# Ledger of designs, part 17: VHH binders against NADPH-dependent diflavin oxidoreductase 1 (ATR3)

Target 1, 247 residues: NADPH-dependent diflavin oxidoreductase 1 (ATR3), of Arabidopsis thaliana (Mouse-ear cress) (q6nps8r221to467)
Amino acid sequence: KPDCFLKMTRNEVLTKAESTKDVRHFEFQFVSSTIEYEVGDVVELLPSQNSSVVDAFIERCGLDPESFITVGPRETENSSFSEEMITQIPIKLKTFVELTMDVTSASPRRYFFEIMSFYATAEHEKERLQYFASPEGRDDLYNYNQKERRSILEVLEDFPSVQIPFDWLVQLVPPLKPRAFSISSSPLAHPAAVHLTVSIVSWITPYKRTRKGLCSSWLASLAPEQEVNIPVWFHKGSLPAPSQSLP
Below, E stands for the ipSAE of ESMFold2; O stands for the ipSAE of OpenDDE; V2 stands for 0.75 times the mean of E and O plus 0.25 times the DockQ between their complexes.

## First folded at step 8 (VHH)

Design j1 (from h1 with F101S I105T; framework vhh_7zox_3; at its last look DockQ between E and O 0.36; V2 from the best seeds 0.00; counts 0 for: pae E 10.6 > 2)
Fold by OpenDDE, look of step 8:
Structure j1 (fold): chain B 247 residues (1-247), chain A 121 residues (1-121)
Amino acid sequence: as target 1 above (247 residues)
Amino acid sequence: DVQLVESGGGLVQPGGSLRLSCVASGFTFSRYAMGWVRQAPGKGLEWVSDIWSGGSTGYADSVKGRFAISRDNAKNTLYLQMNRLKPEDTAVYYCARDTLSYGSTPYFDYAGQGTQVTVSS
């Protein structure tokens, strides 16, 4: 369960227009409850995925976004926020995917390709997937998948004959994880606010594809007027708090 | 600049053979999956075959057992040996770079100008 929800109140670009880097200053206010934090603490934010991508994923998988699903607790050590909520109440499939399944940014594991091979109906696809899942195909898989940082959706789109049951997809798709940021504000100066300085991440892949960080790019795209509630978790920083004498 | 230049196309009788070549330049050939796609008259692009950096090959069902894809990384050249050609194989054949998708429309980042293959009695 999130510690609280934040709402963005400021989205300011700090870098010059001529700069190749996009660094931004974000300000957030507490919406639900105010959490005490110290300078140097870390806040984890759960990003929102692009709705069009989620829709595309759902469609690609032949699923009904409006269907209700009940997912049992995975005995996974890292209980994500999403797992606790899902066990008790039916949730719309789309909502479940949005909140728990990283279909936008995370690359699948080798095991995903292995499972894909079992659900491929086209022979050439099946063979390729088997190859990717094999020791012999390790390097090619790496180049195809990890190095290019292909998403689950992208991989599935590349293999159109593959139809994986949703119960497997839930297990195979990397979970949507919150991203950690150092808090750049002081609670003394801004007791009801959290400030972040975030570099908006983008890179070019070996195949000349532009990739963007899920959370940083999402934050960058947010406007205060949208009043988006962001689930967050606070963690103590590893560095000792500066002495009270330092502003 | 990435360049792909196809050659080896021509007119053949049914049952005949052709060998297509594609010379690549402007990039590290050995690091890329390569493939062939074709476009028949009045039809869309069709995936034919691909070969990955590690040598994994794939073939469309329509050409499986008849076509053989290979590559010579030292020569930056992609090949397609086409045997037992059929009239249905008549198309412009394009050399294509990148990991190809198997959807309705083949995916590639670069393709050559193509070489005409005509199978006619």
Scores: ipSAE 0.524, ipTM 0.805, lowest interface PAE 1.1, mean pLDDT 90
Fold by ESMFold2, look of step 8:
Structure j1 (fold): chain B 247 residues (1-247), chain A 121 residues (1-121)
Amino acid sequence: as target 1 above (247 residues)
Amino acid sequence: DVQLVESGGGLVQPGGSLRLSCVASGFTFSRYAMGWVRQAPGKGLEWVSDIWSGGSTGYADSVKGRFAISRDNAKNTLYLQMNRLKPEDTAVYYCARDTLSYGSTPYFDYAGQGTQVTVSS
């Protein structure tokens, strides 16, 4: 559960038009409840994934976005009687993917390629996936996947004969994680607001693809007139303490 | 300074065989996938075969079972053994370096000047 929700009230480009860098000043207001913070604290924001990419992932995997699923703990061990156990409730498959599975930015791990090889029906795809999963293929996998920063969807599209069951996808697709930003506002000057200064992360890969950081580019795409409630969590930051007396 | 030098082409009768070679320099050959592409007269480039750095191979349907790609990393050399050649195999054959951009579809960033293969009676 998030600590609260924020709504963007300002999105201002700080860098000059000539610059290759894109640095933004964002301002947010609390939606219904406030959280006390100190200057230098950290806020984590859960980014929204591009809906068309999520839809493409669901279609590529042959899944029904409107079906309902029940999600349990990844590993079952000795039972617990705590009421704080994760409650299994039905959720639409599309909603689960949108909120929990990073299909747009995270690169798969080596084990993902091994599992893909078991579900490939084209012989050349199976052989290449087995090679990627082998010690002999380690360098080629690094160049293909990690150096190029391919996403889960991009990898699946490169191996079209692969059809992985959803249960495996849930286990192997990296979770969508909130991203942390240092708070640049003082609650003394702006008691009901949170300001961030964010560099929009981008780079060009060896194969000339432009990659962008998921959360920073998503924030840059928001407009204040859009009524998007952003789930957030607050954490204490590392502020320099006042100098202690030396012994 | 990537350089790829093909050799081994020539005139051969239908049903015959040829072995193409490609000597590579200017990069760490053993770390790259390599491949062969060809261009028949008046046509565009056609992918023929590739071989990954660990030895895994792929072939176009038109050559599968007749052509065999191999590499010798110690000699920085790529090979294509071409058996049961047909007139439609007539083309300039280019040695190419694969960038590994796509898993099932190769993307080549460098190619040599090519070697002519002509299959005719």
Scores: ipSAE 0.005, ipTM 0.372, lowest interface PAE 10.6, mean pLDDT 80
ESMFold2 (binder alone), look of step 8: mean pLDDT 83; pTM 0.842

Design j2 (from h1 with G58Y S104R I105T; framework vhh_7zox_3; at its last look DockQ between E and O 0.48; V2 from the best seeds 0.00; counts 0 for: pae E 10.2 > 2)
Fold by ESMFold2, look of step 8:
Structure j2 (fold): chain B 247 residues (1-247), chain A 121 residues (1-121)
Amino acid sequence: as target 1 above (247 residues)
Amino acid sequence: DVQLVESGGGLVQPGGSLRLSCVASGFTFSRYAMGWVRQAPGKGLEWVSDIWSGGSTYYADSVKGRFAISRDNAKNTLYLQMNRLKPEDTAVYYCARDTLFYGRTPYFDYAGQGTQVTVSS
């Protein structure tokens, strides 16, 4: 569960229009409840993934976005009693993917290619996937996958005969993670507000595709008037170094 | 930066052999898949063969069993040994670097100027 929600109130570009860098000042206000913080603390924001890309992933994998899945009871050793008390928690498949599975930006690991090979039905696809998963294929996989910054969806689209069961996808697709930012505001100067200074991460791949950091570019795309509520978590920052010259 | 220079083409009788070479520069040769494509007169490009950085080799059906692709990473050189040549093998042969951009098929991003192979009696 998030600590609270924030709503963006300002999105200001700090860098010159001629600069190749994009650095922004963002201001947020708390929605409904507030959290006490100190200057130098960090806030984690959970980004939203592009819904059309999530839909494309679901369609590519032959899944029903409106179906319900359940989070099963957790077992611990010597805890059979707790199994009887746990209830199922239904959630729509699309909601689960949107919130937990990074289908838009994270590149798959080598093991993902191995599992893809077991579910490929085209001979040439299976052979290339087996090669990518092998020690002999590591350099070619690096050029294909990491150097080009391919996403999970992009890889699946390059191997159309592959159909992976959802259970495997849940285990292998990298989790969607909140991104941490240092808080630049003081609650004394700006009560009930959080300010961030964020560098918008971008990269041009060898084949001239522009890649952007998921969270920073999503933040840059928001307008204050959209009134999007952002789930956040607060954490204490690092302590300053002790004084060397004073009692 | 990337340069690929083919050699070893020429005129050969049907049933004969040729060995094509391609010297590569401007990139780390040993880390890339490489291949050969050819273009017969009045025809489009035809994929011939690939060799991946780990040494796996692949061939078009039309040349399987007759052609052998190889590489010498110490010399930055790609080879194509062509045996039992037929008149339909007449083409300009291009050495090419495989981008792996389309994971299911080769997609070459750099090619050399080509070397002419002519098979005639």
Scores: ipSAE 0.005, ipTM 0.402, lowest interface PAE 10.2, mean pLDDT 80
Fold by OpenDDE, look of step 8:
Order: structure tokens, then sequence, then C-alpha cells
Structure j2 (fold): chain B 247 residues (1-247), chain A 121 residues (1-121)
């Protein structure tokens, strides 16, 4: 459960127009409850995924976005699903995907390709997937998948004969994770506000594709007028910064 | 710098054979999948075949059974044996690094300048 919700009140570009870098100053206000923080503390934000990409994923998987699902804890000992996510409450499938499944930025693991091979109906796809899942295919899989930073959706689109049941997808797709940012404001100077200085991350892949950081690019795209509520978590600065996942 | 240089193209009659070669330089050849793509006049790029670092080979349906892809890692060379050539095979053939045909358009990070293959009576 998030500590509170923030709303963006300012989106300002700090870099010069001629700069290849995009650094922005963001200001947020507390929407629900005000959390006490100190200078240097960290805030984690849960980003929103592109709706069109989520829709495409749902369509690709042959799912009904308006259907209701209930997600229960797998009886199996290894279910990393925190008890807190076990909402016995029916939720729309689309909402579930948007909030919990990273279908836009995270690359699948090798095991995902292995499972894909079992659900492939085209022989040529099956063979390739088996190869990717094999020790012999390790380097090629790396080049195809991790190096290129392919998303779950992109991989599924590359193998159109693969139809994975949703219960498997929930387990296989990397979870959507909040991203950590250092707070750049002081509550003394700016009561009831949180400021962030964020570098908007972009890179070019080996295939000359432009990739963007999910959270930083999402923040950059937000306008204060949209009044988007952002779920956030606060952490004390002395805690080792979670491994800087590419914002 | 990555370089790919194709050779072996030419004019051939229907039913004839050609062998294309591609010499790679500037990278560890054995660690990459290699492939061939072609572009016919007025058409987009078409994936033909690829061979992966582990030795697995794949072919487009249009060339399956007629073409054979191979590689010599010691020579940093990629080959395409083309048999039973058809007029429809007329195209510029490109050697490409890290070819992945998934979907409508072939993907690669580097390609050569290409070699012309013309099949005509």
Amino acid sequence: as target 1 above (247 residues)
Amino acid sequence: DVQLVESGGGLVQPGGSLRLSCVASGFTFSRYAMGWVRQAPGKGLEWVSDIWSGGSTYYADSVKGRFAISRDNAKNTLYLQMNRLKPEDTAVYYCARDTLFYGRTPYFDYAGQGTQVTVSS
C-alpha cells in the first residue's frame, strides 16, 4: 500500500534547448496525507504505463480488458506474491495489468521463452523458442532480448502463434516496480510539497531503436493540468538506494 | 568498425545456382547470428535465412529446400548456397549481422552493401 498520493504541480525543463540532455524540475503536492520527510530522503513512484501498449498486450493475449479477475496466492511455497497484493476483490483485468504487470519496459527472463515454446502452435516458432531457452542459445537470446531491451509485448508480437494462459502470464511477466528518486526539496522551505530533479533517460539500442525510461519519460509527459494522482513510498536516505533500475 | 562485404552475385538462368559469400570484420563473428535479407525491385526488405551462433538455421518459406545457409567462423565468412533459382529470387542480397526475423520486417544491426542476383531467361 502506498504511503500517500502526490500530484504534479510543476514540470520545468532545466536544460538548455541545445542540450542533448533533458533534466527536469518536478514539484508535487500531497493529495491525501502529508508524510514527513527530510532532505536527502528517497521517494518511490509507481509509474503509469502507456495505455495503448497495455491495450495492445491485452489484445495480443486474447484477453478481455473488461473482464473481472481474482488473484489468489499460489499454494506453492515460492510464490513471491506479497500477501498484500492478494485482493480477494474482483478487479478488472485491464486495471490489474496496468498496475501490476510491466508489459512495456521490463525484458522477459529465459524461463519466459521456455514457457512460450510449450504454447507455440507454429513449428518454426517453437523451434526458435526452444533454441533461445537452450544453453546453446544463451548468447543469441541475450542479444535478442536483454541487449535490445525488448518488452514482453514486443516478444509476444514476434511469436504470433504463442498463446499463453493468463495465469501463467501473471507469473512470468515481471512486476511493475516503483522507481526511486532523491528528494531535492526541504520541507522547511516548501511545506506540503516534494521536489524532484530528474534526468529523463533515453538510449539507442543496437537496432537503432530509441528507448526511454518508463518512469522518467512518463513524468516528463505529465502536465499539472491533468491532475494525476501518483502513488508513492517514502524511505529514509540512509537506506541503500534500491539498485538504480533505469528510471 | 563493423564491415560486411558480400560477393557471388550475378546473372543466372532459371533453375541455376549461385553461391553468395559474406566476409565479416570488426567484431567477433562467432558470437553473432548472421543472415541474409533481400530486396527486390519495388519491394521492401525480405528475410531469407539466418544462422545463429549455436548453429541453428532458419529459412523463409519461399526459399526453404532450395537455399542453404552456412558459416565458417575461422574465416569470418557467411555463405548462402542458392539452388533452383527462380525469377522471383531476383533481388539485391544483403549480408546482415544479428538478423532476427520476427514479424513483417527483418531486423539487423549491420548490413553490407549488397550483391545483385538476377534470375532471367
Scores: ipSAE 0.521, ipTM 0.812, lowest interface PAE 1.2, mean pLDDT 90
ESMFold2 (binder alone), look of step 8: mean pLDDT 85; pTM 0.867

Design j3 (from h1 with A33S F101T Y102W I105S; framework vhh_7zox_3; at its last look DockQ between E and O 0.57; V2 from the best seeds 0.00; counts 0 for: pae E 5.9 > 2)
Fold by OpenDDE, look of step 8:
Structure j3 (fold): chain B 247 residues (1-247), chain A 121 residues (1-121)
Amino acid sequence: as target 1 above (247 residues)
Amino acid sequence: DVQLVESGGGLVQPGGSLRLSCVASGFTFSRYSMGWVRQAPGKGLEWVSDIWSGGSTGYADSVKGRFAISRDNAKNTLYLQMNRLKPEDTAVYYCARDTLTWGSSPYFDYAGQGTQVTVSS
């Protein structure tokens, strides 16, 4: 369960227009409860996934976004939802995917490809997937998948004959994880606010594809007028401040 | 600049053989999956075969057992040995980089100008 929710009140670009870098100053306000923090503390934000991507994933998997599902206990290291809540209350499939399944940014594991091979109907796809899942295919898999930072959706789209049951997908798809940022504000100066200085992450893959950090790019795209509530978790910082995780 | 140049196409009788070649330049050939796609008259692009950096190969069902894809990284060259050719194999064949199936169409980031293959009595 999130500690609280934040809403963005400022989105300011700090870098010059001619710069190749995009660094921004974000200000957030507490929506409900105010959490006490100290200078140097860390806040974890759960990013929102692009709705169109989620829709595409759901469609690709042959699922009904409006259907209601119940999911059993899952041992997830960073579940945004209480396991108990998930098991007791039906949730819309689309909402479940949006909040729990990283279909946009996280690359699948080798095991995902192994399972894909069992659900492939095209022989050439099956063979390729088996190869990727094999020790012999490790390097090629790495180049294809991890190095290129392919998403679950992209991988599934590359293998159109693969139809994986949703119960497997829930287990195989990496969970959507919150991203950690160092708080750049002082509660003494801004007692009811949290400020972040964030570098908007973008990179070019070996195959010359542009990739963007899920959370940093999402934050960059937010406008204060949208009044988006962001679930967050606060953690005590240690000196020196830990490096920010990949946003 | 990435360049792919196909050769080896021509006119053959049914049951005949051809060997296509593709010379690549402008990138590290050995690091990329390569493949062949074709376009028959009045039809869309069709994936034929691909080969990954580690040597893994794939074939469309229509050519499986008849065609063989290979690569020579030292020569930056991709090959397609086509045996037991059929009239249905008549198409322009394109060498392509980073080939995958995308839905009903092949995906690639670069392709050559193509070489004509005609199978006719």
Scores: ipSAE 0.162, ipTM 0.602, lowest interface PAE 2.9, mean pLDDT 88
Fold by ESMFold2, look of step 8:
Structure j3 (fold): chain B 247 residues (1-247), chain A 121 residues (1-121)
Amino acid sequence: as target 1 above (247 residues)
Amino acid sequence: DVQLVESGGGLVQPGGSLRLSCVASGFTFSRYSMGWVRQAPGKGLEWVSDIWSGGSTGYADSVKGRFAISRDNAKNTLYLQMNRLKPEDTAVYYCARDTLTWGSSPYFDYAGQGTQVTVSS
């Protein structure tokens, strides 16, 4: 559950056009509930994933985006059976993927390749996936997957005979995680507002592919007129918030 | 600098055999996947085969069972044994580095000049 929602009110480029860096000033205002914070506190924002990429993932996996699924607690004791039924609400599969499953930026773990091998129907694809899952294939998997920063969708498209059931996908696809930013505004000077200064992250992989940080590039793409509600969590700045090695 | 030099092409009759070689230099050969791609007259590039640094091999359906890829890391050399050749195998064959994206369009960061294979009666 987010602490509250923010909406963007300003998106200003701070770096000069000739710069190799892209640094932005973002301003947000609260939607509904206001959270008290101090300068230097950390806000985590949950990024939106590119809708067409989410659609491509759903289609690639043979899933119905308009179907409804239910979310229940894992490994619960039977004594809460009736309460689980009361608290579970159905959501659309596409909404669940958009909000919880990182299909656009995170690389799969080794176990994902092992499970793919069981669901591959092309013999040579199965052999390759088994190799990736073996100790002998560790270096090749690292170069293929982690060093190139391949996403879940990119991996699935390289092995087109693989059809993984949704239950496995939920367990194995990396969760979509919020990204943390230090707050640069003071609530005294800017009541009910949150300001951030963000570097827009981009890099080139060994195979010469340009990769972009999911959250920073998504924020750069937003316009205040869109009125997008962003789920956020606030944390005290007395200790550094957990930082990401990725943007 | 990276160099890939193919050899072993030529004219053969249908049903014949050829062995292609590719001598590599300018990089640590044993750490890279290597492969063969081909281009028939008037066609685009077609992935033929690859061999990964750990020894795993793959083949396009059109050549499976007839072609065998291998490598000799001590000699920095990639091979393609081509048996039971058909007129449809006529193409320029290119040695390629970094072919770990098999099962899709051919991917590589370097390729040689190519060697012509012609299968004709």
Scores: ipSAE 0.090, ipTM 0.521, lowest interface PAE 5.9, mean pLDDT 83
ESMFold2 (binder alone), look of step 8: mean pLDDT 83; pTM 0.842

## First folded at step 9 (VHH)

Design j4 (from j1 with S101E Y102S G103F S104R; framework vhh_7zox_3; at its last look DockQ between E and O 0.37; V2 from the best seeds 0.00; counts 0 for: pae E 6.4 > 2)
Fold by ESMFold2, look of step 9:
Structure j4 (fold): chain B 247 residues (1-247), chain A 121 residues (1-121)
Amino acid sequence: as target 1 above (247 residues)
Amino acid sequence: DVQLVESGGGLVQPGGSLRLSCVASGFTFSRYAMGWVRQAPGKGLEWVSDIWSGGSTGYADSVKGRFAISRDNAKNTLYLQMNRLKPEDTAVYYCARDTLESFRTPYFDYAGQGTQVTVSS
């Protein structure tokens, strides 16, 4: 249930080639119906994940990407809303992973490692995962996972004997989240268009790995005029209520 | 800046013992896994042992039962007690900060300058 869809029409590098920074100007047009917005409003874009990495995740987990699955409705509190109103529609497993499960950028939560320990068949892997899940392993887990910003796929590849059922993966893999950007265009100056100025996020982790922000690097990789419909949501710029007096 | 300084190497006869020390600075020592790697003359680096921040330890098969790794977090110091030394233990021993990329083969992002251990009759 996005507000609408956008399509990229321009991708321009603003920084010099020698710069350690990569800042881009992006232009988008509305694909169908438009949304009213103002300068300074925020747009959230849902990024696409690299299809090769999604394929690697599916293969690593021993799943069939072409199989069809049915998403179930959320459990409703008893007596308050017992009737299911959500239509269950089959969807390809690969499509579900691509759209809903962050397998490329988000780090797993601590509980994920505990569940991995139950599904590890190599003794050394099980022992390490049990340690990570224990209070004594807290600091090592933080350095390994959170500080290094390892992805779900990277963690699974470090523990090759682990085979987690898809039901668990759906519950434990962090959901793919939209990313927010300030709108730099005016609809009066550029009718039916949205412009963004985006710093392409990258950093070096404590263990000297280069990481890139999922959404910004994905946007940088898009060619203008591609038929990619980007789901978006619009929000007012966030400012606190004015104070009557500062002192 | 991260700095690791090894000491305690030397010449010993087969069957002897040595205790290596490594003083760490430039990072919160107690929150990182640490390890020892060694390089025999003309050979590549060989993983010897590691100790994780919670105290879990690992050893290469060639040193199990003879070497003991430990740490003193109050002194930012890593130790390697080497007992029943053999000529094949002759190497430069390096203190290293372990990245925990693989349980069986620890990787490191920083290493010291090394301390020489020579085992000969």
Scores: ipSAE 0.072, ipTM 0.528, lowest interface PAE 6.4, mean pLDDT 82
Fold by OpenDDE, look of step 9:
Structure j4 (fold): chain B 247 residues (1-247), chain A 121 residues (1-121)
Amino acid sequence: as target 1 above (247 residues)
Amino acid sequence: DVQLVESGGGLVQPGGSLRLSCVASGFTFSRYAMGWVRQAPGKGLEWVSDIWSGGSTGYADSVKGRFAISRDNAKNTLYLQMNRLKPEDTAVYYCARDTLESFRTPYFDYAGQGTQVTVSS
């Protein structure tokens, strides 16, 4: 569970228009409970994925975005999950994908390609996937997938004959992870606010595709007027606060 | 500059054979997957075959069992042996790089000028 929710109140570009770099100053306010933090602490933000891409993923997989699913914890031998936590609340499939499955930025693992090969109906695709999953295909897979940082959706689109059951997809798709940022504000100077200085991540792949960081680009795209609630987690910074005695 | 030059096309009768060649320059040939695509009159580009850097091959269903792709890295040359040709194989054939991006024809980053293959009685 997130510690609290933040809402963006300012989105300011700090870099000059002519700069190839995009660095921004973000200000957030607490929507729910105010958490105490110190300068240098870290806040983790759960980014939102592009809705159109998520929709495309759902469509590609032949799923109904409006369907309800129940996801249970993997019965790990050691997990004494109390019977009480098993109340599986149905969740909309689209919501589940949006919040838990990184379909837009994370590259799949080799095992994903192996599983794809089992669900391919086109022989040439199956063979290619088998090759990617093989030791012989390691370098080619790296170039195709990791080096290019292909997303799950992109990979699935490249292999149209592959239809993976959703239960497998849930296991195979990398989980959506929060991203950590150093807090640049002081609660003394800005009570009930969190400031971040964020470099908007963008790079060009070897095949000249423009890629963007999921969270940084998402933040950059947010306007305060949208009043988006962002789930966040706070962590203590590893750097000791400068002693008060140091000028 | 990346260059791909196709050759070997021509007019053949149904059931005949052709061997296409593509000479590549301007890049490390051995590190790239290569392929053939074709465009028939009035139709879009169609993927025909590819060969990866590791030697793995793929074929469209329409040409499987009839066509064979190969490469000679020492000569920077890609080949397509076309056997049992059919009228429906009539098209301009293009050598293309960058099959690593996608199996979709539109994702090829470089292609030659093409060589005409005509299969007619």
Scores: ipSAE 0.020, ipTM 0.414, lowest interface PAE 3.8, mean pLDDT 87
ESMFold2 (binder alone), look of step 9: mean pLDDT 84; pTM 0.856

